# Designs tried in a protein design chat: VHH binders against EKC/KEOPS complex subunit cgi121 (cgi121). Part 106

Target 1, 174 residues: EKC/KEOPS complex subunit cgi121 (cgi121), of Schizosaccharomyces pombe (q9p7j3)
Amino acid sequence: MILPLFPETQVHVFVYENVSNCAAIHEQLISQNPIYDYAFLDAATILYKKQVYSAIIRALEDRRDEQMKTKTIHSEVILSLSPKTEISSAFRQFSMTKKSKNIVVVKIDSKLTEEEEFERLDKLVEGNRVEFSDEELQKLIDFKVLKKNYKLDPSTLENPLASILSSIALRGYS
Key: E = the ipSAE of ESMFold2; O = the ipSAE of OpenDDE; V2 = 0.75 times the mean of E and O plus 0.25 times the DockQ between their complexes.

## First folded at step 18 (VHH)

Design qo27 (from m140 with T52S R108L Y112H; framework vhh_6qgx_2; at its last look DockQ between E and O 0.95; V2 from the best seeds 0.00; counts 0 for: grease 24.7 > 24.2)
Fold by OpenDDE, look of step 18:
Structure qo27 (fold): chain B 174 residues (1-174), chain A 123 residues (1-123)
Amino acid sequence: as target 1 above (174 residues)
Amino acid sequence: QVQLVESGGGLVQAGGSLRLSCAASGFTFSDHAMAWFRRAPGKEREFVAAISYTGSYTFYTDSVKGRFTISRDHAKNTVSLQMNSLRPEDTAVYYCAATYAWDYHNELAYEHWGQGTRVTVSA
């Protein structure tokens, strides 16, 4: 996948449900294993494709502008999902945990085709790949978590996309 | 109330040893990676060592590798830094920090900080 704003950067996003080895993946992330150089997100926190893309774009913009707050672009994606500026909070809010069941996996700067990347990632993730779509994400979302993460209220909950995107875009501008 | 309280600092001669300790409270200790940072006079704060939330993995800045050892005690909610073969360049205020993230070398990743303990290594 090529983002229009970043034509030189190849991005892949994968969604897995019923992942049985999140704890093992988490351990690898904790160990900073370079083989796991992805953004592993808890699918329970993701409702829209545009939410993910917005975070990716924000991260890429930060990198472009040499304004990254984190060490890696993938960590920056996690940070970018959050309305909060604190990295630790963003990870708590959006990153995959050892208890996660469904995940969204983002790869930035991929040198592989989507299929090749999938084959690579499939060796790391023990779960069922599903389509990266709003429809599939809606099946995996925890609205309680979503509401908490983005401070959604009844007025915004009916169509939370705008609020989510605004939160991502305006992070650090409050 | 979140608290990180460092102890164990002091004056020591070059080649000597110190053991720093940090007592954590007010947050879920087992969910956080712990780290030590230090700020030498006239310098920026720098990463020294980190330990993963389970204690299974440790990370060190190059200058302290082989000399410093970070450890944690989940029962006591403490993190320690054993500093051996101390050098004058190790002179600094040492800070204990906690993070939920695994961006260990990044001070921005740490949401909780101690007040620091001063370590002075004389030549």
Scores: ipSAE 0.876, ipTM 0.930, lowest interface PAE 0.5, mean pLDDT 96
Fold by ESMFold2, look of step 18:
Structure qo27 (fold): chain B 174 residues (1-174), chain A 123 residues (1-123)
Amino acid sequence: as target 1 above (174 residues)
Amino acid sequence: QVQLVESGGGLVQAGGSLRLSCAASGFTFSDHAMAWFRRAPGKEREFVAAISYTGSYTFYTDSVKGRFTISRDHAKNTVSLQMNSLRPEDTAVYYCAATYAWDYHNELAYEHWGQGTRVTVSA
């Protein structure tokens, strides 16, 4: 996939359910293994495709503007999901953990087709790929976690998408 | 409340050794990577060493590799920095820091900081 504002940047997003090896993947992430250079997100924190795309766009905008806070664009996606600017908190809230069961995986700057990237990723993830769609994401979300991460108290629950997207877009000002 | 308390700093002659210690409280130590940063007089704070939350992976800035060893003790909730073959250029205030992230060299990734302990290395 190509985002209109970033026409030279190939992005792929994959969703896996029932992942059995998140602990092993997590070990590779903390060891800094470059084969695992993806953003691995806990699907329990993601309700909408637009949530993920907004974080990707924010990360790419910050890279373009030399405002990135993290070491890699994939780490910047994790940060960009958060309404706050604290890297440690963003990783705690949104990144895949060793206990995660379902994940969303983002690859930015891919030199591969979606099918080729999937073949590589499928060697790393032991789980069942599902469509990256609001319908599938809705099955995997934990609404308690979503509400906590974005402070979606009763006053904001009816329109969570707008609140979530504004948090991503306005990080550092709200 | 979260606290990181460094100790073990002082004055030492070039070629000598010091062991810094950092006692952690008020957060889940076993879920956090730990690091040491230092600030020399007139300079910005820089990364020295980090250790993953499990203790399995360590990372060092080039100028200290082979001379400094970072370690952690989950039973005592401490992280230590053994500094051998000290040089005048190692003179700095040393800070202990903690993060949940694995962006180890990045000062901005660290959410908890100690007050620092002063190390002076005389020629």
Scores: ipSAE 0.691, ipTM 0.866, lowest interface PAE 1.2, mean pLDDT 92
ESMFold2 (binder alone), look of step 18: mean pLDDT 88; pTM 0.899

Design qo29 (from m140 with T52S H105Y Y112H; framework vhh_6qgx_2; at its last look DockQ between E and O 0.86; V2 from the best seeds 0.00; counts 0 for: grease 24.5 > 24.2)
Fold by OpenDDE, look of step 18:
Structure qo29 (fold): chain B 174 residues (1-174), chain A 123 residues (1-123)
Amino acid sequence: as target 1 above (174 residues)
Amino acid sequence: QVQLVESGGGLVQAGGSLRLSCAASGFTFSDHAMAWFRRAPGKEREFVAAISYTGSYTFYTDSVKGRFTISRDHAKNTVSLQMNSLRPEDTAVYYCAATYAWDYYNERAYEHWGQGTRVTVSA
């Protein structure tokens, strides 16, 4: 996938459910294994495609403007999902954990086609790939976690997209 | 209340050794990676070493590799830095820090900090 604002940057997003080896993946991330150069997100925290894309765009903008707060573009995506400016908090809120079951995986600056990237990633993730869609994400979301992460209230809970996007866009400006 | 309390700093001659210790409280120690940073006089704070939340992985800045060893004790909620073959350029205030993230080399990734302990290495 190519984002209109970043035509030279290829982005791929994958969703996996019933992942059995999140703990193993987590260990690879902790070990700083370059083969696992992805943003691994807990699907329980993701409700919309636009949420993911907004975070990706913000991360890319930060990189473009040399304003990244984290070391890697993928970690910046994780940070960008959060309404908080603290990196540690963002990871706690949105990153895959060893206990995760469903994940969203983001690859930025891919040199591969989506299918090729999938084949590569499929060797790392032991789970079932599902469509990256709002419909599928809605099946995986934990609304308690979502509400907590974005401080959603009854007035925003019916249509939380605007609130989520605003939180992402305005992080650090509140 | 979150607390990171460093100890073990002091004056040592070049070639000597020190062992720094950091006692952590007020947060889930076992979920956090721990690190040591240092700030030398007139310089910015820099990464020294980090250890993963389980202790399985350690990371070091190049200048301390082979000389410094980071370790942690989960039972005591402590992280330590064994510093051998100390050099004058190791003179700094050493800070203990904690993070949930794995952006270990990034000072900004750490959410908890100690007050620091001074290490002075004389020529």
Scores: ipSAE 0.855, ipTM 0.916, lowest interface PAE 0.6, mean pLDDT 95
Fold by ESMFold2, look of step 18:
Structure qo29 (fold): chain B 174 residues (1-174), chain A 123 residues (1-123)
Amino acid sequence: as target 1 above (174 residues)
Amino acid sequence: QVQLVESGGGLVQAGGSLRLSCAASGFTFSDHAMAWFRRAPGKEREFVAAISYTGSYTFYTDSVKGRFTISRDHAKNTVSLQMNSLRPEDTAVYYCAATYAWDYYNERAYEHWGQGTRVTVSA
């Protein structure tokens, strides 16, 4: 998919449930294996498609403006999900861990069709692909984690989207 | 309180060796990557070496490869830097740092920092 603000940048987002090999994937991430150059997110932290797209847009804006804080665009997506500017805490809050069960996987700057990228990714992830949709994400979210990550109180929990998107778009880490 | 406390610095002649040690407390050492950075007089702090939270993967800046070895001890919550074949250009304050992230070379990724230990390498 191509975001309107970044017409030359192809992005793919995949959701997997019941992933059995998150520990193996995590090992490849900490070893810096370039085959695993994706943003691997814990689906327990993602409620909306717009949450992911807003983080992608923020990361791409920061790259365009030479304001990235992390070394790769995929790590910048992880940071961009956070309401705070601290890289280490953003990884702790949003990245897939060895104990994760469901994941959201983002590829930015893809030169492949969605199906071609899926074929590559499916060799790396042992799990069931589901649609990237609000309906599927809502089945995988942990609301306690979401509430903590974005500091949502009862008054915002009925419609947390605006609060979450504001946190991503307006984060003052410049 | 989170603390990283470096030790083992000092004065050494070129060609010599030093071993730096860093004791960690106040955070979960076993889930953090550890690194050494250094700041030479008049220069910005720069990456030296990092080790993954498991200890299985190590990373080095080019100028120290083959001379420096980073290691960690999960039982004692320590990280060490063995520095061999030291050169005057290695003169710096050396800092221990910790991050949950795997953006190892990036100073901005590190959330915990030591106060530093001075290493002086004389010609």
Scores: ipSAE 0.720, ipTM 0.883, lowest interface PAE 1.1, mean pLDDT 92
ESMFold2 (binder alone), look of step 18: mean pLDDT 89; pTM 0.911

Design qo3 (from qn2 with A33H Y112H; framework vhh_6qgx_2; at its last read DockQ between E and O 0.84; V2 from the best seeds 0.87)
Fold by OpenDDE, fold request of step 19:
Structure qo3 (fold): chain B 174 residues (1-174), chain A 123 residues (1-123)
Amino acid sequence: as target 1 above (174 residues)
Amino acid sequence: QVQLVESGGGLVQAGGSLRLSCAASGFTFSDHHMAWFRRAPGKEREFVAAIAYTGKYTFYTDSVKGRFTISRDHAKNTVSLQMNSLRPEDTAVYYCAATYAWDYYTERAYEHWGQGTRVTVSA
């Protein structure tokens, strides 16, 4: 897809459930294998499409403004998901782990169609693709993790999206 | 409390060797990537080398490739930097650092830092 404010940047987002090879994928990530140039997120930490898009947009804005805190745009997406400014913490909070079962995969600056990108990614991920939708994400979320990551309380849980988006948007502000 | 304690620095002649060591405590060493950074006089701190938490993958800045070797000992919670063929431009304070993120080259990615050990290479 093309984001309105970033017409030159094609973005694809994929959701996989029941992934059996997250450990292998993680190994490739820590090895810095360029074939795995994606943002691999733990789906247990993602509740809304807008959460992902908000992080993507923030990362792209940071890149545009030459204010990226990380080396790669995909790492910046991971950072952008976090209400915290610490990169290490963001990875701990949101990145796919060796023990993950369900993942959200983000590709930025794709030169391929969504289908073509899927074909490439499908060779890397051993799981079943599901729709990138709030409905599907809600099936995969761990609310305990979500509450912890965004410090949600009974009041903010009435509208988690607003709280999450605010946390993402206002990271580093007080 | 988190501690990274560097050792092994000192004065050495050009062409000489030093082995730096960093002892880590107060955090889960086994799931953290470790790195060495250095700050030369009048310069910003720069990346030198990193090693993945598995110990399987290492990364180096170009200027030290072939001369420096980073390693880690999981049993002792230590990371080391073997520095061979030292040059005057290697003179710096060397810092040990730890991160959970696989963003190895990014200084800001590292959440734990040592106080540093001084390495001086004379011409």
Scores: ipSAE 0.927, ipTM 0.956, lowest interface PAE 0.5, mean pLDDT 96
Fold by ESMFold2, fold request of step 19:
Structure qo3 (fold): chain B 174 residues (1-174), chain A 123 residues (1-123)
Amino acid sequence: as target 1 above (174 residues)
Amino acid sequence: QVQLVESGGGLVQAGGSLRLSCAASGFTFSDHHMAWFRRAPGKEREFVAAIAYTGKYTFYTDSVKGRFTISRDHAKNTVSLQMNSLRPEDTAVYYCAATYAWDYYTERAYEHWGQGTRVTVSA
C-alpha cells in the first residue's frame, strides 16, 4: 500500500493469529538480524487499522522532518504508537514479546509487492495470516491492555478511537 | 529504588587495562539490555558497547572493537566492561545504562543511568 501523503513509500501490514514462534522471532530482533527488519507489534495492543496507520504516518512525518528518535523507521513506528516519548516503555507496551500469541507486522520502504513481502514474512512467522481489518483486530485486542496503554477512562469509552489517535498525534506537546 | 553504580575507574597508562563494573538494583535486570556510554571532556556522550539481556549478543562502537569486551553476570546483577590496549582518547566518564528496547545505539532509548566513573589514560 501507498499512503497518499507519502507516494514514494510502499507500506505493507500483516496480521497473524495463533503464532507459535514469537520467542524465536524475539531472539532475532534482539540480535539485530536484518532479515527481521519489520515492526512486530503485539496485536493485543491494536484495536483499529487507523491506529496503525496513524503511527506509520507519524513515523514517516518525523523522518521527513529529520525528527526521528529511534534508529530505524520500524522502531519509530513502535515509538509512535505510544502516548509517551520514552522509547523503552513504548517497546515494552506495544512490541511483540516472547509470550505474544497474535501479532501485527509492519513493513515500511518495501521493495516488494504485498504478495512477495508476504511470501518472505511467512517463512519467518509460524501462524495463521488473517485480514488486516477492524473486524479481525477486534477479535485479538486486550481491552485491559488498551485502556492501560492509552489511559482510557469510562468517559472516553464511547469514542476510544479519537482518544487513541489524539494520543499518537499529540505526543511530546505539553 | 533504581540504581546503577559504576566502579573500577581510575588512572591508567596508555596500553594498559581497566575493568569497569556496574551493579544494578531496583529493576528487573533480567529483561534489560545493558550498555556503556562515555563522555570525553568537552564532548557529547557517545555509545561504547551494549549487551542484550540474554548475554548472547554484543555490540561495539568501531573505535573500541577488539579492545573492549562487555559482559554481564545474571547471578550478581552486574555488567562489566573490560578495557584493554587503552589509548589517551579513551579518557572519559563512563556511564552504565539500561533499556528494555533493542535500539542499542540510541542514548535516548536508555531509561536507567549510573552516575559515571572517570577513566583517565595517560600517555
Scores: ipSAE 0.836, ipTM 0.928, lowest interface PAE 0.7, mean pLDDT 92
ESMFold2, look of step 18: ipSAE 0.807; ipTM 0.918
ESMFold2 (binder alone), look of step 18: mean pLDDT 90; pTM 0.917
OpenDDE, look of step 18: ipSAE 0.918; ipTM 0.951
ESMFold2, fold request of step 19: ipSAE 0.828, 0.816; ipTM 0.925, 0.919
ESMFold2 (binder alone), fold request of step 19: mean pLDDT 90, 90, 90; pTM 0.920, 0.921, 0.919
OpenDDE, fold request of step 19: ipSAE 0.927, 0.926; ipTM 0.956, 0.956
ESMFold2, fold request of step 21: ipSAE 0.817, 0.825, 0.817; ipTM 0.921, 0.925, 0.920
ESMFold2 (binder alone), fold request of step 21: mean pLDDT 90, 90, 90; pTM 0.922, 0.923, 0.920
OpenDDE, fold request of step 21: ipSAE 0.926, 0.927, 0.926; ipTM 0.956, 0.956, 0.955
ESMFold2, last read: ipSAE 0.828, 0.815, 0.815; ipTM 0.924, 0.918, 0.919
ESMFold2 (binder alone), last read: mean pLDDT 90, 90, 90; pTM 0.921, 0.917, 0.917
OpenDDE, last read: ipSAE 0.926, 0.927, 0.926; ipTM 0.955, 0.956, 0.955

Design qo30 (from m140 with A33H T52A H105Y Y112H; framework vhh_6qgx_2; at its last fold request DockQ between E and O 0.92; V2 from the best seeds 0.87)
Fold by ESMFold2, fold request of step 19:
Structure qo30 (fold): chain B 174 residues (1-174), chain A 123 residues (1-123)
Amino acid sequence: as target 1 above (174 residues)
Amino acid sequence: QVQLVESGGGLVQAGGSLRLSCAASGFTFSDHHMAWFRRAPGKEREFVAAIAYTGSYTFYTDSVKGRFTISRDHAKNTVSLQMNSLRPEDTAVYYCAATYAWDYYNERAYEHWGQGTRVTVSA
């Protein structure tokens, strides 16, 4: 898809459940294999499509404004999910790990159609693709993790969207 | 609580060798990537070398490739930098650093830092 404020930038988002090779993918990420140039997120940390889109938009705005803190746009998406500016913690909290079972994968600056990008990604991920939708994401979320990552009060846990989006939008603007 | 303590710095003649060591404590060493950065007089701190938490992947700035070797010892919670064929331009304070993120070249990614050890390479 193309976001209105970023007309030259094609973005694709994929969701996989029951992924059996997260350890192998993680190995490729730490080796800096350029074939794996995506943001690999742990789906246990993602409840809403808007959560992911807000992080993508924040990363693209920071790139446009020459204010990125990380070295790639995909690592900037990982950071942008965090309410804080600390890169190491953001990776620990939101990135796919060796032990992840379900993942959300983001590709920014794609030169491929969604189907073409899926064909490439599907050679890398051993799992079942599901729809990128709030319905599917809600099946994969870990609410304990979500609460901890965004410091959600019990009163907001049933509808935490506004609190999460505010955390993403206001990070670094204190 | 968290400590990174560098050692092994000193004065060495051009063409010589030094081995730096960094002892880590107060955090989970086995899941952290480790790196060396350096700050030369009058310059900003720059990346030198990194090693992934597994020990299997290493990364170097171009000017030290083939001369410096980073390694880690999981049993002793140490990371080392073997520096061979030293040049006056390698003169700097060398810092050990740790991160969970695989953004290895980025100083901003590192959450733990040592106090540094001074290396002086004389002509």
Scores: ipSAE 0.786, ipTM 0.906, lowest interface PAE 0.9, mean pLDDT 92
Fold by OpenDDE, fold request of step 19:
Structure qo30 (fold): chain B 174 residues (1-174), chain A 123 residues (1-123)
Amino acid sequence: as target 1 above (174 residues)
Amino acid sequence: QVQLVESGGGLVQAGGSLRLSCAASGFTFSDHHMAWFRRAPGKEREFVAAIAYTGSYTFYTDSVKGRFTISRDHAKNTVSLQMNSLRPEDTAVYYCAATYAWDYYNERAYEHWGQGTRVTVSA
């Protein structure tokens, strides 16, 4: 996928359910294995496609403006999902863990087609790929986690998307 | 209350050794990556070494590779930095830090910091 404001940057997003090797994937991430150069997100924390896209766009904007707070674009995506400015907290809130079951995987700056990227990623992830859609994400979300991460209350829960996007967009602007 | 308390700093001659220790409390030590940073006089704080929460992976700045060794003790909630073959340029205040993120070289990634321990290496 090509983003309108970033025509030179190809982005791919994949969703996996019932992943059996999250512990192994996580081990590779903490080892800094370059083969795992993706943003691996816990699907329990993601409710909307636009949530992911907003984080990606924010990260790309930060990179463009040389304002990244993290060392990699993928870690910046993780940070960008968070309403908080603390990197450590963002990872705790949104990144996959060894106990994750379902994950969202984001690739920035891909030089491959979506299918080619999938073939590579499929070698790393032992799970079932599902469609990257709000419908599928809604099946995987943990609302307790979502409410905690974005401090959603009964009023904001009427339109969680608006609240989430606002939190992402206005991070650091209180 | 989160606390990181460094110890082991001091004055040492070039070629000598020191072992720094950091005692952690007030957070889940076993879930956090630990690191050492240092700030030399007139310079900005820089990354020295990090160790993953599993203890299985370590990371070092180039200037200390082969001389410094980072380790952790999960039972004691401590992280240590064995510093051998010390050089005058290693003179700095050394800080212990903790993070949940695997962004090891980035000081901004660390959410907890110690007060530091001073290491002075004389020529």
Scores: ipSAE 0.929, ipTM 0.957, lowest interface PAE 0.4, mean pLDDT 96
ESMFold2, look of step 18: ipSAE 0.759; ipTM 0.896
ESMFold2 (binder alone), look of step 18: mean pLDDT 89; pTM 0.911
OpenDDE, look of step 18: ipSAE 0.919; ipTM 0.951
ESMFold2, fold request of step 19: ipSAE 0.785, 0.782; ipTM 0.906, 0.906
ESMFold2 (binder alone), fold request of step 19: mean pLDDT 89, 89, 89; pTM 0.913, 0.913, 0.914
OpenDDE, fold request of step 19: ipSAE 0.927, 0.927; ipTM 0.956, 0.956

Design qo39 (from m140 with T52A T54D G55S; framework vhh_6qgx_2; at its last look DockQ between E and O 0.90; V2 from the best seeds 0.74)
Fold by ESMFold2, look of step 18:
Structure qo39 (fold): chain B 174 residues (1-174), chain A 123 residues (1-123)
Amino acid sequence: as target 1 above (174 residues)
Amino acid sequence: QVQLVESGGGLVQAGGSLRLSCAASGFTFSDHAMAWFRRAPGKEREFVAAIAYDSSYTFYTDSVKGRFTISRDHAKNTVSLQMNSLRPEDTAVYYCAATYAWDYHNERAYEYWGQGTRVTVSA
């Protein structure tokens, strides 16, 4: 996908369900293996496509403005999902863990088509690719986790999108 | 409450050795990477060494490679820095730090910090 404000930046987003090797992927992330330079997110924390795109846009804006707080653009996406400015907390809340079952994977600055990037990623992830869509994300979300991560009231859980996007957009201003 | 308590600092002659220790409490030690940072007089705090949550990987700044060894003890919730062949330029306050993230060189990634222990290396 091409984002209008970042026309030279290719972004791909993949969703996998029933991933059996998250522990192995996690170890590669810990070792800082450059082959695994993606944002690996726990799908239990992601309800909307717009949630992911808003975090990507925020990370790209921070890179453009030389305001990144993390080492890589992919780690900046993880931070950008969080309503807080603490990097360690954002990783705890949104990153894939050894025990994750379903994941959302983001690649920024891809030099490959979506299907070429998928072919590379599919060698790394042992799971079933599903469509990146609100319909599929709804099946994978944990609403208890979502409520906790964004401090959602019972009334905002009826239509949480605006509250979530506000949290992403306003991070660091309060 | 979360605490990181450093110990083992002191005065040592160049060429000598010192072992720093950091006792951790109030958080899940086994889920965190641990690191040492240092601040020399008149300088900014800099990364020294880090060890992954499960001890599987260690990382060092170039100036200490081969001389310093980071290790952790999961049973005692401690991280240690063995410092050998010490040089006057190693003189600094050394800080223990913890993060859930794997952005090891980035001090902003660390959510928990000790108060520091002073190491002075005299010629």
Scores: ipSAE 0.667, ipTM 0.861, lowest interface PAE 1.4, mean pLDDT 92
Fold by OpenDDE, look of step 18:
Order: C-alpha cells, then structure tokens, then sequence
Structure qo39 (fold): chain B 174 residues (1-174), chain A 123 residues (1-123)
C-alpha cells in the first residue's frame, strides 16, 4: 500500500488472530532482532483501519519533520496511537504483550509486495491471518480497553472514530 | 508513590570497582525494564545499561561493555550495576530508570527516574 501523502513509502498492515507465539515475538523485540522490524500491536486496542492509518501517518510525519520521539518508525507508530505523549504509556496501551492473542502488524518502508511481505511475516507469527478490515477488527476489540485508552464516554462511545482520530492527531497539543 | 532510590556511589581510584543499587517501589517492578543512565559534568545524560523486565536480556553502551554488569533481583525489586575497571571518564551521576516499553536505549521511554548517585573516579 502506498499512502497518498507519502508516495515513496510502502506500508503493509496484517491482522492475526489466535496467535500462539506472542511471547516469543515479544522476546525478539526486546532483543532487538532486526528480523522483527515491525510494529506489533495488540488487536484488542484497535477498532478501525483509519485508527491504524492515522497513527502511521502521524509517525511518518514525525519522521519527515525529524520529530520522532522513539528510536524506530515502528515504535513511533505505537506512540502515535496514543493520546498520551509518554512512550511507556503508549506501549502499555497499544503494544503487543506476551499475553496478547490477536495482533495487528504494521510494516513501514517495505521493499516487498504485500504477498511477499506476508510470506516473510508468516514465518514469524504463528496464527491465523484475517482481513485488515473494520469488520474483522471489531471482532477482536476490547471495548473496555478502548474506552480506557481514549477516555471515551457515553457521548462518544457510539461512534468513537472521530474521538480516536482527534486524540491521535492532537497528541501533545492539549 | 513511585520511588527509585540509588545507592553505592562514591569516590574510587581508576581501575577500582563500585556496585550501584537501585531500590524500586510503587509500581509493578516485574513489568518494567530497568536501566542505568549517567550524566557526566558538562555532558548530556547518556544510556549506560538496561535489563529486560524478566532479566532475559541486557544491553550496554559500547564504552562499558566487558566492564559493567547490570542485574536485577525480582524478589527485592532492586536493580544493580557492577562497575569494574573504572575509568576517570566514568565519572558521573548515575540514574536508575524504569520503562514499560522495549525502546530501552531511549531516555524518553523511561517514565520513572531516581535522584541519582554520584560516582567519581580519580586518575
């Protein structure tokens, strides 16, 4: 996928359910294994495709403007999902954990086709790939977590997309 | 109340050793990676060493590799830095820090900090 605002940057997003090896993946991230150069998100925290894309765009903008707060573009995506400016908080809110079961995986600056990237990633993730769609994400979301992460209230919970996108876009502009 | 309290700093001769300790409280210690940073006089704070939340991995800045060892005691909620073969350039205030993130080399990733302990290495 090519984002209109970043035509030179290829992005791929994958969703996996029933992942059995999140703990192993997490260890690879800790060890900074370059093979695992992805953003691994807990699917329980993701409700919309636009939420993910908004975070990706925010991260890419930060990189473009030399304003990244994290070490890598992928970690910046994780940060960008959060309404909070604290990196540790963002990771707690959105990053895959050892206990995660369903994940969203983002690849920035891919040199491969989507299918090629999938083949590569499929060797790392032991789970079932599902479509990256709002429908599938809705099946995996934990609304309690979503409400907490974005401080959603009854007035915004019925259609939280605007609130989520605003939170992402306005992070650090309180 | 979150607290990180460093101890073990002091004056030591070049080639000597010190062991720093940091006692953590007020947060889930077992979920956080722990690290040591240091600020030398007139310099910016820099990463020294980190240890993963489960002690599975350790990381070191190049200048201390082979000389410093970071470890943690999960039962006591402490992190330690064994510093051997100390050099004058190791002179700094050493800070203990904690993070939930795996961006261990990034100072900004750390949400909790100690007040620091001074280490002075004389020539």
Amino acid sequence: as target 1 above (174 residues)
Amino acid sequence: QVQLVESGGGLVQAGGSLRLSCAASGFTFSDHAMAWFRRAPGKEREFVAAIAYDSSYTFYTDSVKGRFTISRDHAKNTVSLQMNSLRPEDTAVYYCAATYAWDYHNERAYEYWGQGTRVTVSA
Scores: ipSAE 0.707, ipTM 0.872, lowest interface PAE 0.7, mean pLDDT 95
ESMFold2 (binder alone), look of step 18: mean pLDDT 87; pTM 0.891

